# VHH binders against MLP-like protein 328 (MLP328): the designs that were tried, part 1

Scores and structures below are computed, not measured.

Target 1, 151 residues: MLP-like protein 328 (MLP328), of Arabidopsis thaliana (Mouse-ear cress) (q9zvf3)
Amino acid sequence: MATSGTYVTEVPLKGSAEKHYKRWRSENHLFPDAIGHHIQGVTIHDGEWDSHGAIKIWNYTCDGKPEVFKERREIDDENMAVTFRGLEGHVMEQLKVYDVIFQFIQKSPDDIICKITMIWEKQNDDMPEPSNYMKFVKSLAADMDDHVLKA
Structure headers, positions and changes below count from the first letter of each chain, unless a header shows other numbers; antibody chains aren't numbered by Kabat.
F, E and O are the ipSAE of ESMFold2-Fast, ESMFold2 and OpenDDE, as the mean of both directions, binder to target and target to binder. V2 is 0.75 times the mean of E and O plus 0.25 times the DockQ between their complexes.
[cut] marks letters that were taken out.
The coordinates of atoms that the task and the answers printed are left out; those that the model quotes come from them. Centres of patches stay.

## First folded at step 10 (VHH; framework vhh_8k46_1)

Design P06 (from N5 with T106L)
Fold by ESMFold2-Fast, scan of step 10:
Structure P06 (fold): chain B 151 residues (1-151), chain A 123 residues (1-123)
Amino acid sequence: as target 1 above (151 residues)
Amino acid sequence: AVQLQASGGGFVQPGGSLRLSCAASGFTFSDYAMGWFRQAPGKEREFVSAISWSGDSTYYADSVKGRFTISRDNSKNTVYLQMNSLRAEDTATYYCAADEWITYSLPKEYDYWGQGTQVTVSS
């Protein structure tokens, strides 16, 4: 079993890369209303909704279990990418490194890709690989698609 | 049944080229990431290259970057590995694998693995 790794996937989405990027970059406060079956709450611990280095706390349900995740974000406007660096929470009991990058890439006027890169390192060899969290973040991007398109 | 059929291996001299192919069946190929791995005699299996489901993202091990090129044809359910400037250290059995996403920094078990094809680089 691997102790660390990097997962990469591409989620096909509709519409504008700019609109999807804006939702993930600046509008996390809209997540509970848009995808409440996944995300029950998002609060600012430090910074603003749209600031580089902001720290946010997420209340969410993953695999039927309520969890909490605290992250610091990094904004890369040139590449339309936002990075979530794990600080505390249920994920960090399993992983000592958990960095997730969402990059939004326009492919055609009506089609985009959300490229998700997950960089992870386990706390110890007994911990499972974070495939469940990869499936979870894929589902967040996919389920957000209709809400961003209609906005 | 899911099958991955690797082919194109053989003997080649240092500096030569080979093209490996991996033909897939039994699953929706266009939904899967594809990877190439190799295992040299007396060593563990290591990552060589990977390509996303769309073909837009490619990844290479440092040891092969600039010499190998991965590509895919979703209409033919096939992934390719073009190997140029081959070195004796590239001698290995090459395996193709499929997974829902790419894992390139350290190996993990992929959803599907193919039979290997032997590459021998020797003068």
Scores: ipSAE 0.353, ipTM 0.688, lowest interface PAE 2.7, mean pLDDT 89

Design P07 (from N5 with T106I)
Fold by ESMFold2-Fast, scan of step 10:
Order: C-alpha cells, then sequence, then structure tokens
Structure P07 (fold): chain B 151 residues (1-151), chain A 123 residues (1-123)
C-alpha cells in the first residue's frame, strides 16, 4: 500500500473559468447556501475571504459523517488556481499531508474544466488512501456548477 | 468485470520504436484516467505515463519524458503508448491500468489492471 501519492482529475463544468475560480478563491461564504448537502459552514480563522494565506474552518458531511477541516489557502491568479493546505481536522487524523489544488481552465466559450490535484501522505501505513476525499472534492466542484451559472 | 487488453509488444533494436495499445471494456472508459506501468526483471512495477479522461493532461516518468507519448481514443475505448528512441533499460512487461483519476502512488491501489505485454530492447 502506498504511503503517499498524488491524485489528479478533471471535472467538466459550464460557463466561465473566471466565475468558477472567483467562487473558490474569494466566495467560500456562499458554499453552504449553494451546496448545503455537502458544506454546512465555512468560517474565517485568520485573514479575509479573498486573502492569500487565509485560514478557514469548514464544517461538512463526507460519506454521511459530519467532519471539520482547517486549511490555509494559497492563491495563484496567473494560473487561476487556489490551493487548500490541510492543517487540522478529521482528514488530518488520517493524513500528514493533504494539499488540494483547484485550477480552472477555459476550453471553449461555454465549457471549462476544474483540474483537481490532491497531494497526500498518510499518518501511518494502516490508514486508507484518501480516495473518499477525492470523490468528495470532485462532488463539490460538480455540484457547484449550476449555482455559479445562475449567480 | 473490467477487462484491459494490452498489445503491441515485441522485440526491437536500441533506437527503435513500438506502439502499445490497451483496449478497455466493462466500464465507462471516457470517465476514467488511464496509465501505463512497467515491471523489469528483478524490479518492482513503476509508473511510466498517465492520461486524464479527456486526454488534456498527460504525465510521464522522468526516464521516458521526451521519448514516449501517451494518447487515447474514447470512441474506441483504447489508450496508446508510442515509444520512440527505445533503450535496453526500457525492457519490461508493460501494463495498462484504469482509475477514476490519475495516480502517481505505488500501483497496488489502482482500480483495474490489464494483462501485460512484453517489450524487449536488445541488439
Amino acid sequence: as target 1 above (151 residues)
Amino acid sequence: AVQLQASGGGFVQPGGSLRLSCAASGFTFSDYAMGWFRQAPGKEREFVSAISWSGDSTYYADSVKGRFTISRDNSKNTVYLQMNSLRAEDTATYYCAADEWITYSIPKEYDYWGQGTQVTVSS
């Protein structure tokens, strides 16, 4: 069993890469209203909603279980990418490293992809690989699609 | 059950070329990332190349970068590995694998593995 690895996927979405990027970069406060079946709350621990290095706390449901996740975010406006670096929470009980990069790429006037890269390292060999968290973050991007389009 | 059928292996001289194919069935191919791995005699399996479900993202091991090209045809449920400038160290059994996303970790956790195809590079 692998102790560390990298997962990469592409989620096809509609509309503007800039609008989707803005939602993930600057508007996390809209997530509970848009995708409340996944995300129940987001609060700022340090910084602002749109600041590089801001620390946020997420309350969410993954595989039917309520969890908490604390992360530090990094902004890359040139590549329309935002990185969430795991600090504390249920995920970090399983993983020593949990970094998730969301990059938004325009493919046509009405079609984009969200490229998700997850860099992970397990706390120990007995922990499962974080495939459940990869499925979860894919679902967040996919389910956000309609809400960004009609905003 | 998922099936992955690798083919196209054979014997070539150093500097030669081969094209491997992997035909997939039993799953929605266009939703899956595809990878190529190899196992040389006396070594563990190692990552060679991977391609996203759309074909837009490709990845290569440093040892093959610039020499190998991965591609896919979703209408034919097939992934390809074009191998150019082959070296003796490329001699291995090549395996294709499918996963919901690209994985660079040790191959043990891939969803599906294909039958291997042998590539031998010798003069």
Scores: ipSAE 0.331, ipTM 0.663, lowest interface PAE 2.8, mean pLDDT 88

Design P09 (from N5 with P107A)
Fold by ESMFold2-Fast, scan of step 10:
Formats: C-alpha cells, sequence, structure tokens
Structure P09 (fold): chain B 151 residues (1-151), chain A 123 residues (1-123)
C-alpha cells in the first residue's frame, strides 16, 4: 500500500481561463452562493480574499458529511494556478500532507481545462487513500462552470 | 467486457528503440487516464508513464524521462509508449492500465489492467 502519492486530473470547462482562475484565486466568497450543495461557508482566518499566503476556513459537505478544512493558499499568476495547502480539519485527520493545485489552461476561445493535482501523504498506513477527496474537488470545479459563465 | 491489450515488446539491443501499444475496448476510452507500468524480474511493479484523458498532460518516472514518450489516439482507443535509447535496466514486462485520474503510486488499484508485453534489452 502506498503511504503517499500524487493524483492528477483534467476537468473540461467552458469559457475563459482568466474568469475561472479569478473565481478560485480572488472570489472564494462567492462559492457558497454558486455551489452551496458542496460549500456552505468560507471565511478568512488570516490575510485577504486575494492575498498570497491567506489562510481560509471552509465549511463543506463531502459524501453527505459536514466537514471543516483550514488551508493556506499560494498564488501563481504566471501559470494561473492556486495551491491549497492543508493545515487542519477532517482531511488532516487522515493525511499529514494534502496540497491541491488548481491550474486553468485555455485550450480554445470557448474551452478550458482545469488541471487538478493532489499531493498527499497519509498519517499512517491505517488510513485510506484520499480518492473521495479527489472526487470532491473535481466536482467543485465542474459544478462551478455554469456560475463562472454567468459572471 | 473491458479489455486492454498491450503489444510491441520484444528483444532489442542497448541503444535501440521499441514502440508499445495498448488497445482498449469495452469502456469510454476518451474519459480515462492511461498509464504504463513495468515489472522487472525479482522487483516490484513500478510506474513508467501516464497521460491524461485529453493527452494534454504527460508524466514520466525519472529513470525514463527524456528517453520515453507517451501518447494516445482517442479515435483508435490506443495509448502508445515510444521507448528510445533502451538500456539493460529497462528489461521488464510492461503493463498498461486505465483509471479515472492519473496516480503515481506503484501498482495502486487502477480500474483496468492489461496482460502485459515483455521487453528484453540485451546484446
Amino acid sequence: as target 1 above (151 residues)
Amino acid sequence: AVQLQASGGGFVQPGGSLRLSCAASGFTFSDYAMGWFRQAPGKEREFVSAISWSGDSTYYADSVKGRFTISRDNSKNTVYLQMNSLRAEDTATYYCAADEWITYSTAKEYDYWGQGTQVTVSS
């Protein structure tokens, strides 16, 4: 059994890479309104909505269970990527490393890819791999698509 | 029924080249990530290369980076591994696998696995 690993997927989305990137980079306050069936709240613990190194706390529902996740984000404007580094929460009871990178890549005038990379390391061999969390973050990007298009 | 058929292996001298193919059937190939793994005699199965469903993202083990190239043709439901500058250490049975997303964990549970094709690099 693997104790650490990397998952990578590509989510096909519509519209502008810049608009999708802006939503994930600077506009997390819009998430509960846009995808409230997944995200019930997001608050700033430290920093600003759009600052590199900001620490945010997410209240969300994963597999029908309410959970909390505290992360520090890193912004990479050159690559249109945002990294969420796990600090505390339900995920971190299972994992000691949980870093999720969302990168937005324009493929054609109306089509983009959201490339999601999840770097993980388990707390111990007893813990399951984070496949449910990969499905969850993939669904966040996919379900956000229509709301970014309307913005 | 799901099937992955790997082919293209054989005997080759050091410095030579081979192209492996993996033909897929029984699932929506264009929705799946594809990977190549290998198992050398007396060793565990290890990751070699992977490609996303679209072909836009490719990944390589450090030991093969710059020598091997993964590609896919979604119209033919086939993934390829072009192997250049082959070394004795590349001798192994090569397996293709399919999953919903790419994972680098060695022999982790992929949704589907092929039977494998033997590559022997020897003078």
Scores: ipSAE 0.369, ipTM 0.689, lowest interface PAE 2.5, mean pLDDT 88

Design P10 (from N5 with K108Y)
Fold by ESMFold2-Fast, scan of step 10:
Structure P10 (fold): chain B 151 residues (1-151), chain A 123 residues (1-123)
Amino acid sequence: as target 1 above (151 residues)
Amino acid sequence: AVQLQASGGGFVQPGGSLRLSCAASGFTFSDYAMGWFRQAPGKEREFVSAISWSGDSTYYADSVKGRFTISRDNSKNTVYLQMNSLRAEDTATYYCAADEWITYSTPYEYDYWGQGTQVTVSS
């Protein structure tokens, strides 16, 4: 089994890249209303909702189990990207590196994607690869599209 | 049953070109990322190139960047590898592989692997 790796995928979107980027960058407080079957809560531990370097705590359900995730975010306005760097939580019991980059790219009115890059490293060789977490974050981006499109 | 069938290999002289094809069946091809890997005699399998499910994102190993081009035709369930400016060190059996997303890991693990096609570059 691999001990470290990078996963990359694209999620097609119908809502604008700008609206999606704003939601992920500055409006995480709307996630429970938009995708409550995935995300039950988001709270600020340090910083503001739109601060570079803010630390947030997420309460969510992944693969039928309630989990907690604490992350520090990095904002890249030039590339319309937000990076979530894992600090603590259930994910970090399995991984010692867990960085997820969400980049919003719009080439035309009908060519809009969320590019997801997950950089990971296991705590030890006995841990599973984080394919379940990749499926989870892919689902977050896809399901958010319905809410953003209606807004 | 999932099947990936690589073809298009052969013998070429240095500087020559070849186009490899990989025909896929038994899964929803348009939902999967595709990759090309190669293995020379006595060596481990190495990454060559990958393409996202949509064809919008492509990746190449440093050793082939600028010489090889990966592409796909979702209507034909086929991924291609155009190999230009071939070198003796490109001699290997080439394999196509499919995964739900593009994966860079050590060791290289993909959901589905095809049979190989031999490429020999010699003068």
Scores: ipSAE 0.450, ipTM 0.725, lowest interface PAE 1.6, mean pLDDT 89

Design P12 (from N5 with K108R)
Fold by ESMFold2-Fast, scan of step 10:
Parts: sequence; C-alpha cells; structure tokens
Structure P12 (fold): chain B 151 residues (1-151), chain A 123 residues (1-123)
Amino acid sequence: as target 1 above (151 residues)
Amino acid sequence: AVQLQASGGGFVQPGGSLRLSCAASGFTFSDYAMGWFRQAPGKEREFVSAISWSGDSTYYADSVKGRFTISRDNSKNTVYLQMNSLRAEDTATYYCAADEWITYSTPREYDYWGQGTQVTVSS
C-alpha cells in the first residue's frame, strides 16, 4: 500500500501553448468568469497575479462540494510550466504533499497538450488516493480550452 | 466487451531481444494510457513501463531503463514493448493494462487488464 505517488496525464487542447500558459501563469483572475462551474473565486494572499512564489487562495466546487485551496506557485518560463504547491485547504486534510505541475507543449500550429503531473503523499494510510483531484484538475484544463481560444 | 490481448512472448537467450504486442478492443484506445507489468514466479506483479495516450510521455522502471522501449500505434489500437539485452531476471509473465492516466511509484489497480504472455530468458 502506497502512501505516496505520482499521476501523469495529457490533456489535448486547441490553439497556442503560449496563450494557455499565460492564462495559468498570469491570469488566474479570469478563471471564475471562464469556468465558474468549477472555480467560484481566486484571490491573492501574497505576491502578484504573475509573480513566481505568489500565494493564492482558490474557492471551487469538487464532486459537488465547495472547497478552499491555498497554494504557492512556481513559474518555469523556459519549459512553459507552472507548479502549484499545496499549503492549506480541504485537499491538505487528505494529503500532506500535493504538487500539481501544468506544462504546455505545442504539437502543431493549432494543437497543444497540457501535461499535468500530480505528486502526492497521504496524511495517513486510511486516506484515499487523490484520483478525484486528478479528475478535477484535468477537467479545469479541458474546460478552459474554449475560453483561451476566444481570448 | 473490453479486451487486451498480449502476445510476442517466448524463449530467448540472455542478451537476446523480444517485442511484445498488446491489441486492445472495446474502448477508445486513443483516450487511455497504457502500461506493461510483469510477474515473476513467487513475486508480486511489478510495474515495467507506461505510455501516455498520445505517445509523447514514457516511463520506465529503473530495472529496465535503457533496455526496454514502449511505443504505441493508435491507428492499430496496439501498444508495444521492445525488450533488448534481456537478462534471466526478466523472466516473467508480462501483462498490459489501460488507465485514464499514468500511475507510477505507487501501487494502483488499473482500469483494464489483459491476459499475460510468458517471457523466459535462459541459456
């Protein structure tokens, strides 16, 4: 029985890797308007919208339940990747490590892949594996697609 | 019905090569990550390799890195495992499996499992 693990998926998206990366890196303030059925709010706790090391608080609905998540982000412009490191919130009641990396990779002029890597460790052996959170972050990337294309 | 049919196993000498195939049917193959696992006599089933739905991301167990290569052909609904520089310790029944995403460094039940193909490496 594993208390830790890594999940990796690829979400096919349309348009430019640069525009998708910009949305996740610098424009989280647009998320409630774009995907309000998932994300109801996002606020800055420390830093700016585009700062490496910024701390943000997310209000969202996962599996029909309202939750809160506080994260510190790390920006990797060379690889067009942004990492969300979990600090506090409902997910952190289940996990003591929750790091989600979103990397945007151009495949053709009109097609990209969002590669999502989730590194996790459970609080204890009785906690479930975070399959529900993997499905959730995958759906965020997929549902954001049309909104980035229109911008 | 979902089916995963592994094939290509056999007897081979140490240092030899084999190519395993896993033919999939009954689900949208191109939406699934595929993995290879093996089980040696008297041991638990262990992870060998995995490939994302697109084929762009591949992962390998440390014991097979540099020797094995995983690939897939979505037009043929097939995943492959090219096994080079085979060792006696690679002797096992090899299984293919499908899942919504790649899971490694953690025990997890995959969504779908195939029947195995036996690989025996002996002089």
Scores: ipSAE 0.433, ipTM 0.719, lowest interface PAE 1.8, mean pLDDT 89

Design P13 (from N5 with E109Q)
Fold by ESMFold2-Fast, scan of step 10:
Structure P13 (fold): chain B 151 residues (1-151), chain A 123 residues (1-123)
Amino acid sequence: as target 1 above (151 residues)
Amino acid sequence: AVQLQASGGGFVQPGGSLRLSCAASGFTFSDYAMGWFRQAPGKEREFVSAISWSGDSTYYADSVKGRFTISRDNSKNTVYLQMNSLRAEDTATYYCAADEWITYSTPKQYDYWGQGTQVTVSS
């Protein structure tokens, strides 16, 4: 079994890359209302909702279990990408590296792709690979689609 | 039944070219990422290239960048690997694999694996 790796997927979404990017970059406070079955809360630990380097704490349900995740985000406006660098939480008990990059790419006037890259390294060989977390973040992007499109 | 059929291997001189094909059946090909891996005798299986379900994202091992090109035709349920400027170190059995997302820089059990096709580069 691998101790580190990189997962990459593409989630087809509708509408504007700019609007999807804005939701993930600057409007995380809207997540509990939009996808409350996944995300129950988001709070600022340091910085502002739209600042580069902001530290946020997420309360969420993954595989039927409530979890907490603390991350520092990096904003890349040129590439319409936001990176979540894992700091603390349930994920970090399993992984010592957990970086998730969401990039929004316009493909046609009404169609975009959210490219999700997950860079991970396990705490030790006994830990499972984070395929459950990949499925989780993929579902966040997919379920957010209708909320962003109709906003 | 799920099937991946790799073909196009053979013997070639250094500097030559080969085009590998992998024909898929028994699943919704357009929903899956496709990858090529290779294994030389006595070596571990290593990543060569991968392509997303849409064909919009492609990835290559550093050893093959600029020489190999991956592509897919979703209407034909086929993924291709165009291999140019072949070198002796490219000698291996080449495998195609399918999964819901791309995994590289680490071995992973892909959902579906095909039989290999042998590529031998020798003078």
Scores: ipSAE 0.389, ipTM 0.700, lowest interface PAE 2.2, mean pLDDT 88

Design P14 (from N5 with E109D)
Fold by ESMFold2-Fast, scan of step 10:
Formats: sequence, structure tokens, C-alpha cells
Structure P14 (fold): chain B 151 residues (1-151), chain A 123 residues (1-123)
Amino acid sequence: as target 1 above (151 residues)
Amino acid sequence: AVQLQASGGGFVQPGGSLRLSCAASGFTFSDYAMGWFRQAPGKEREFVSAISWSGDSTYYADSVKGRFTISRDNSKNTVYLQMNSLRAEDTATYYCAADEWITYSTPKDYDYWGQGTQVTVSS
């Protein structure tokens, strides 16, 4: 059984990589309205909505269970990537490392890929692998697609 | 039934080349990431290479980077591993595996596994 690992997936989305990147980078305040069945709230703990190193708190439902997640973000405008580094919350009870990178790549004028990389390390060997969290973040990107297109 | 059939192994001298193939059936191949792993006698299985469902993203272990190339043909339900500049240390049984996404964890975390094909590099 693995104690640490890296998951990588590609989510095919429509439209502009710039608009999708902007939503994840700078506009998290729109998430509860867009995908309220997943995300019930997002608040700023430190910084601004578009700040490097901003700390945000997410209230969400994963596998039918309400959870809280506190993260510090890193912005990489050159690569159109935003990294969420886990600090506290339900996920961090199972994992001592939880870093999720969302990168937006234009493939054609109307098609993009959201590349999701999850770097994780368990608190101990008895903890499950974070496959449910990978499915969750993949669903966030997929369900956001129509809302970004309307913006 | 789900089946992954690896082939193309054999005996080759150092500096030689081999191309491995993994034919998949029993699941929707184009929805899955594919990986290659290897196991030498007396050692644990280790990651070699992986490719995303689309073929746009590829990953390699440091030990094979620049020498091996992974590719896939979704119309043929097959993933390939082109192995160039082979070394004695590449001697192992090579396994293909499928998962919903690419996993750099221990081999047993993958959804589906093939039986393997033996590669022997010696003079």
C-alpha cells in the first residue's frame, strides 16, 4: 500500500483556457452559485480573491458529507496554473500533504484541457488513498464548464 | 472480461531496441490512463511510464527518460512502449496497467493489470 503518490488527470472542457483559468485563479466567490451542489461557500481567511499566497476556506459536500478545507494558493500565470496547498480541514485529517494543481491548456479554438495533478502523502498507513477527493476535484472542473461558457 | 495482453518482449543486446504492445479488451480503453511497470527478480514492481487517456500527457521514470517513449492508439485499444538504448538494468518482466487517471503510487492501486512480458538485456 502506497503512503504517498501523485494522481494526474485531464478533463476536456469547452471554450477559452483564459476564462476557465480566471474562474479558478481569481473568481472563487462565484463557485457556490455555479456549482452549489458541490461547493456551499468560499471565504477569504487572508489576502484577496486574486492574491498570490491567499488563504481561503471552502465549505463543500463530498460523498454526501459536509466538509471544510483551508488552503494556501500559488498562482503561475505563465503556465495558466493555480496550486491549492492543503493546510487544515477534513482532508488534512487523512493527509499530511495535499497539493492540487489545476492547469488550463488550449487545445483548439473551442476545446481546452484542465490538467489536474494531486500530490498527496498520508498521515499514516491506515488512511485510505485520496481517490474520492480526486473524483471530487475532477467533478468540480467538469461541472464548472457550462458556467464559464456563459460568462 | 477485462483483459490486458502485453507482448513484444524478448532477448536483446545492450544498446538494442524493443517495442512492447499492450492490447486491451473488456473496458472503454479511450476513457483510461495507461501505464507500464516492471519487476526484476527479487525486486518490487516499479513505475516506468504512463500516458493520459487522450495521449497528450506522458510521464517517465528518471531511469528511462530520453530512452523510452510511450504512445497509444485508441482506435486499436493498444498502448505501446518503444524502448531504445537498452541496458542490462532494464532486464525485467514488463506489465501494462489501466486506471481512471495516472497514478504514481504502488502498482496495486491500479484498476486493471496484464500478465506481463519478459525483457532480457545481455550480451
Scores: ipSAE 0.426, ipTM 0.725, lowest interface PAE 2.3, mean pLDDT 89

Design P17 (from N5 with T103L)
Fold by ESMFold2-Fast, scan of step 10:
Structure P17 (fold): chain B 151 residues (1-151), chain A 123 residues (1-123)
Amino acid sequence: as target 1 above (151 residues)
Amino acid sequence: AVQLQASGGGFVQPGGSLRLSCAASGFTFSDYAMGWFRQAPGKEREFVSAISWSGDSTYYADSVKGRFTISRDNSKNTVYLQMNSLRAEDTATYYCAADEWILYSTPKEYDYWGQGTQVTVSS
């Protein structure tokens, strides 16, 4: 049982990298409409919808359980990446470090991915590794694709 | 049955090169992330390198970055580890591992493991 680690996955997408990046970067207010079975709400605690360093609070359902997550985001337009730095919430009860990077990459019309990197550290050795949260954020990116294609 | 067969290990002098291969069967290889781990006698298994299902993302431990290169051939169900500028500290049994779409830096989370191949770097 590791105390810290890094998980990485690639989610194949059909919608453009630019549209997905815009959704995650600037349009989190659309998430409950797009993927309401996962995300029930998102609110601004500090900053704007599209500002670097904005703090947002997410209300969501993970493994059938309603949870809350507060994060500070970092925007990297050059790499089309958004980083979510975990601050408070259910996830932070088991982890003292929880940083999730969503990067949108398009190499060709048919080679579009969301690359998700999760950097984590447990609160203590008795906590489980956060593979369930990795599967959850992967499902967010995958399910968002259907809504992006309709927009 | 799921199998991962690592091969290509052997004896090499410091500064030399080896290429490891891991042949996979019994699952849809192109849907899986692949990792290389190593274990020296009396030590825990440590991460060496990983490659995404598409081959577009690669990761390396700091100790091997710039010296080792991971690659895959999905048409042959094989992942490779090209090891250059080998050092005595690289002496270990090398294991390949597979996981469905998630690369892990921790050995315990991978779905499938092979038996391993021994690499010895000595003069």
Scores: ipSAE 0.433, ipTM 0.727, lowest interface PAE 2.5, mean pLDDT 90

Design P18 (from N5 with T103Y)
Fold by ESMFold2-Fast, scan of step 10:
Structure P18 (fold): chain B 151 residues (1-151), chain A 123 residues (1-123)
Amino acid sequence: as target 1 above (151 residues)
Amino acid sequence: AVQLQASGGGFVQPGGSLRLSCAASGFTFSDYAMGWFRQAPGKEREFVSAISWSGDSTYYADSVKGRFTISRDNSKNTVYLQMNSLRAEDTATYYCAADEWIYYSTPKEYDYWGQGTQVTVSS
């Protein structure tokens, strides 16, 4: 009954891959100030802001609707990638697997790519595919660009 | 109106090569990921290869890795599939598709689909 898939996209951003990676890896507490129209709050449930395996709770607005998402993160410093593994929240009512990987790749001195990979599996066949959530996470990376450049 | 026109199919012997082209119009090609899918007689449509909007990321089904190469020319609004070392099992109608994302194994949600081009590999 359940179906699954993988979405991949590339978001062109400016500046340093290291600065963008640091924001997503270690500085989630800055997200409400930077992109408050998307993210209203981020709290630590377990761990620290920069720890591998930390569990965080996000309060955000997706398609005009307030939602909550609880995730456990995995940090891969070698590849400058952060994985958010879905545990609970509105997304997990639709999906039983929701893993989002943000990887930051330097392309030139002033240009980078944020490569976003979403691995998903639906709770059942009646659930929609998570294309709206892919658009949402893409917009988070894009809208963070100017804020990271100013840091 | 959005159009994707696949071409370059034909008859080849096993071990031969073909180059497929997909010409796109009616949307901003450089903003879209492009994919190739195929459907063999009596089988479901399956993923073959995909390329990101920039050309920096390419993806291949295990059955075609090392034999097929996907590329794109954003100035010509065209995606290509170079098919080398063709096998009888590669016989299928090949379709190109466009989407804002790359789908590995799920063709269902691609935004735009083109007309197919038939590839027949036989002796």
Scores: ipSAE 0.147, ipTM 0.533, lowest interface PAE 5.0, mean pLDDT 87

Design P19 (from N5 with Y104W)
Fold by ESMFold2-Fast, scan of step 10:
Structure P19 (fold): chain B 151 residues (1-151), chain A 123 residues (1-123)
Amino acid sequence: as target 1 above (151 residues)
Amino acid sequence: AVQLQASGGGFVQPGGSLRLSCAASGFTFSDYAMGWFRQAPGKEREFVSAISWSGDSTYYADSVKGRFTISRDNSKNTVYLQMNSLRAEDTATYYCAADEWITWSTPKEYDYWGQGTQVTVSS
């Protein structure tokens, strides 16, 4: 069996691509207030809230379990994309590669999506595929839409 | 009940073309990613192509890239696979599948599977 793979999904959005991109790119400090049932805290380990290469630590609940995730982000303003590269945390106990790309795309006034790409590689054959984490990040994007609309 | 009905297979000579169709029912088709997989005699089932719920993202196995095109019509609850420049190595039973997201480059069970349609490429 393959021990690595790529998952891709698209989350339909009602809020603008620009407002969503700004939230994911520059305003992670608003996540606990916006989607506190998923994200309980976000702290800067290195860099700023809006800096390319910033390292942040996330405290969140996934599948009813409190977890911690440390990531280094890459910002791509031209494509309205933010990449989260996994460094440490519960996810990295299962995976040695965990990169999640959130891209915000507006095709028309009423056709706006968040395209999520997850690139993963398991630590070993005994580890499960990260389908639970894909469901989790998809839920983050979908639930954030309600708060972006109220902004 | 969820059903995926694949059709369009047949016998074709090398270099020929076929168009496969997969008609879906029993779920909200427009919310699901669709994939095509194939299985040749004596071999494991392999990924061929996938398309997102909107049709905006498409993926292909290296062996079919440039020759096959996946598309969908959400108004007809149908996904298609246009197969051009067919080779003997494309001989297989082709299956359509549905999942909440696209998976490629790794074997994975999709949520829903259709019956197969046989494609035979031979002179």
Scores: ipSAE 0.251, ipTM 0.629, lowest interface PAE 3.8, mean pLDDT 88

Design P22 (from N5 with I102L)
Fold by ESMFold2-Fast, scan of step 10:
Structure P22 (fold): chain B 151 residues (1-151), chain A 123 residues (1-123)
Amino acid sequence: as target 1 above (151 residues)
Amino acid sequence: AVQLQASGGGFVQPGGSLRLSCAASGFTFSDYAMGWFRQAPGKEREFVSAISWSGDSTYYADSVKGRFTISRDNSKNTVYLQMNSLRAEDTATYYCAADEWLTYSTPKEYDYWGQGTQVTVSS
């Protein structure tokens, strides 16, 4: 078993890279209404909804279990990417490094991809690799697609 | 039924080249990422290369970077691995695999696996 690694996935989505990027960058307050089966709440711990370096706390359900995750975000407008750096929560009991990058790339006028990169390092060798969390974040991007199109 | 049929293996001398092919059927090929893995006798299966569903993103293990090239043809439901500058340590059974996402830097269990094709590099 690897102790650290990088997972990458590409999620095909419809519409505008700019609109999807805006949702993830600046409008996390809309997540519980859009994908409430995954995300039950998002609160600001420090900063604003659209601030580089803002710290947010997420209440969510992963694999049928309620969890909490605290992250600091980094904004990269040039690349239409937002990075969530794990600070505290259930994920951080398993991992000492958990950085998730969502990048939105326009492929055609009506088609985009959300490229998700997860950089991880386990707390110790007994911890499982975070493939379940990769599936979870992929499902967030996929399920958000219809909500962004309706906005 | 899902099938992944790898072919193109064989015997080659060090410095030689081989092109592997993996023909896929029974699923929507263009929706899946494809990977190549290899396993030498007595060793664990290790990651070699992966390609995204569109072909736009490719990933390589450090040991093969610059020597191997992965590509795909979605119209033919086939993924390829061009292997150049082959070394004795490349000797292994090569497996193609399909998954809805890519994993890089670590081996991962993919959704679908083929039976493999043997590559032997010796003089």
Scores: ipSAE 0.019, ipTM 0.405, lowest interface PAE 6.6, mean pLDDT 87

Design P24 (from N5 with E100D)
Fold by ESMFold2-Fast, scan of step 10:
Structure P24 (fold): chain B 151 residues (1-151), chain A 123 residues (1-123)
Amino acid sequence: as target 1 above (151 residues)
Amino acid sequence: AVQLQASGGGFVQPGGSLRLSCAASGFTFSDYAMGWFRQAPGKEREFVSAISWSGDSTYYADSVKGRFTISRDNSKNTVYLQMNSLRAEDTATYYCAADDWITYSTPKEYDYWGQGTQVTVSS
């Protein structure tokens, strides 16, 4: 069993990379209204909605279970990427490293991909690999697609 | 039924080249990431290379970077591994695998595995 690893996926989305990036970078306050079956709340712990290094707390449902996640974000406007670095929460009971990078790449005028990279390290060998969390973040990007497209 | 058919292995001298193919059927190939893994006698299965469902992202183990190239043809449901500048250390059974995403962790995270194709680099 691996104690650390990297997962990478590409989620096909519609519309503009800039609009999707803006939603993930600056507009997390819209997530509960857009994808309330996944995300029930997002609050600022430190910083602003659009600031590099902002710390946010997420209330969400993963595999039918309510969870809390606290993260510090890093913004990379040049690459249209935002990184969520795990600090506290249910995920961090299993993992001591949990960094998720969302990068938005335009492929055609109407088609983009969201490239999701998850860098993880387990708290100990008895913990499961975070495949359930990879499925979860992939679902967030996919289900957000219609809301961003209609905006 | 899900099938992954690996082929293209054989005997080659150091410095030579081989092209492996993995033909897929029984699932929606274009939705899956594809990977190549290898296992030498007495060793655990190790990651070699992977390609995203679209073909836009490729990944390589440090030991094969610059020598191996992964590619795919979604219209033919096939993933390829072009192996150049082969070394004795590349001798192994090569396996193709399919999953919803690329992983650098335990091989059993992959949903589907093909039968292996033997590559022997000698003489």
Scores: ipSAE 0.416, ipTM 0.718, lowest interface PAE 2.2, mean pLDDT 89

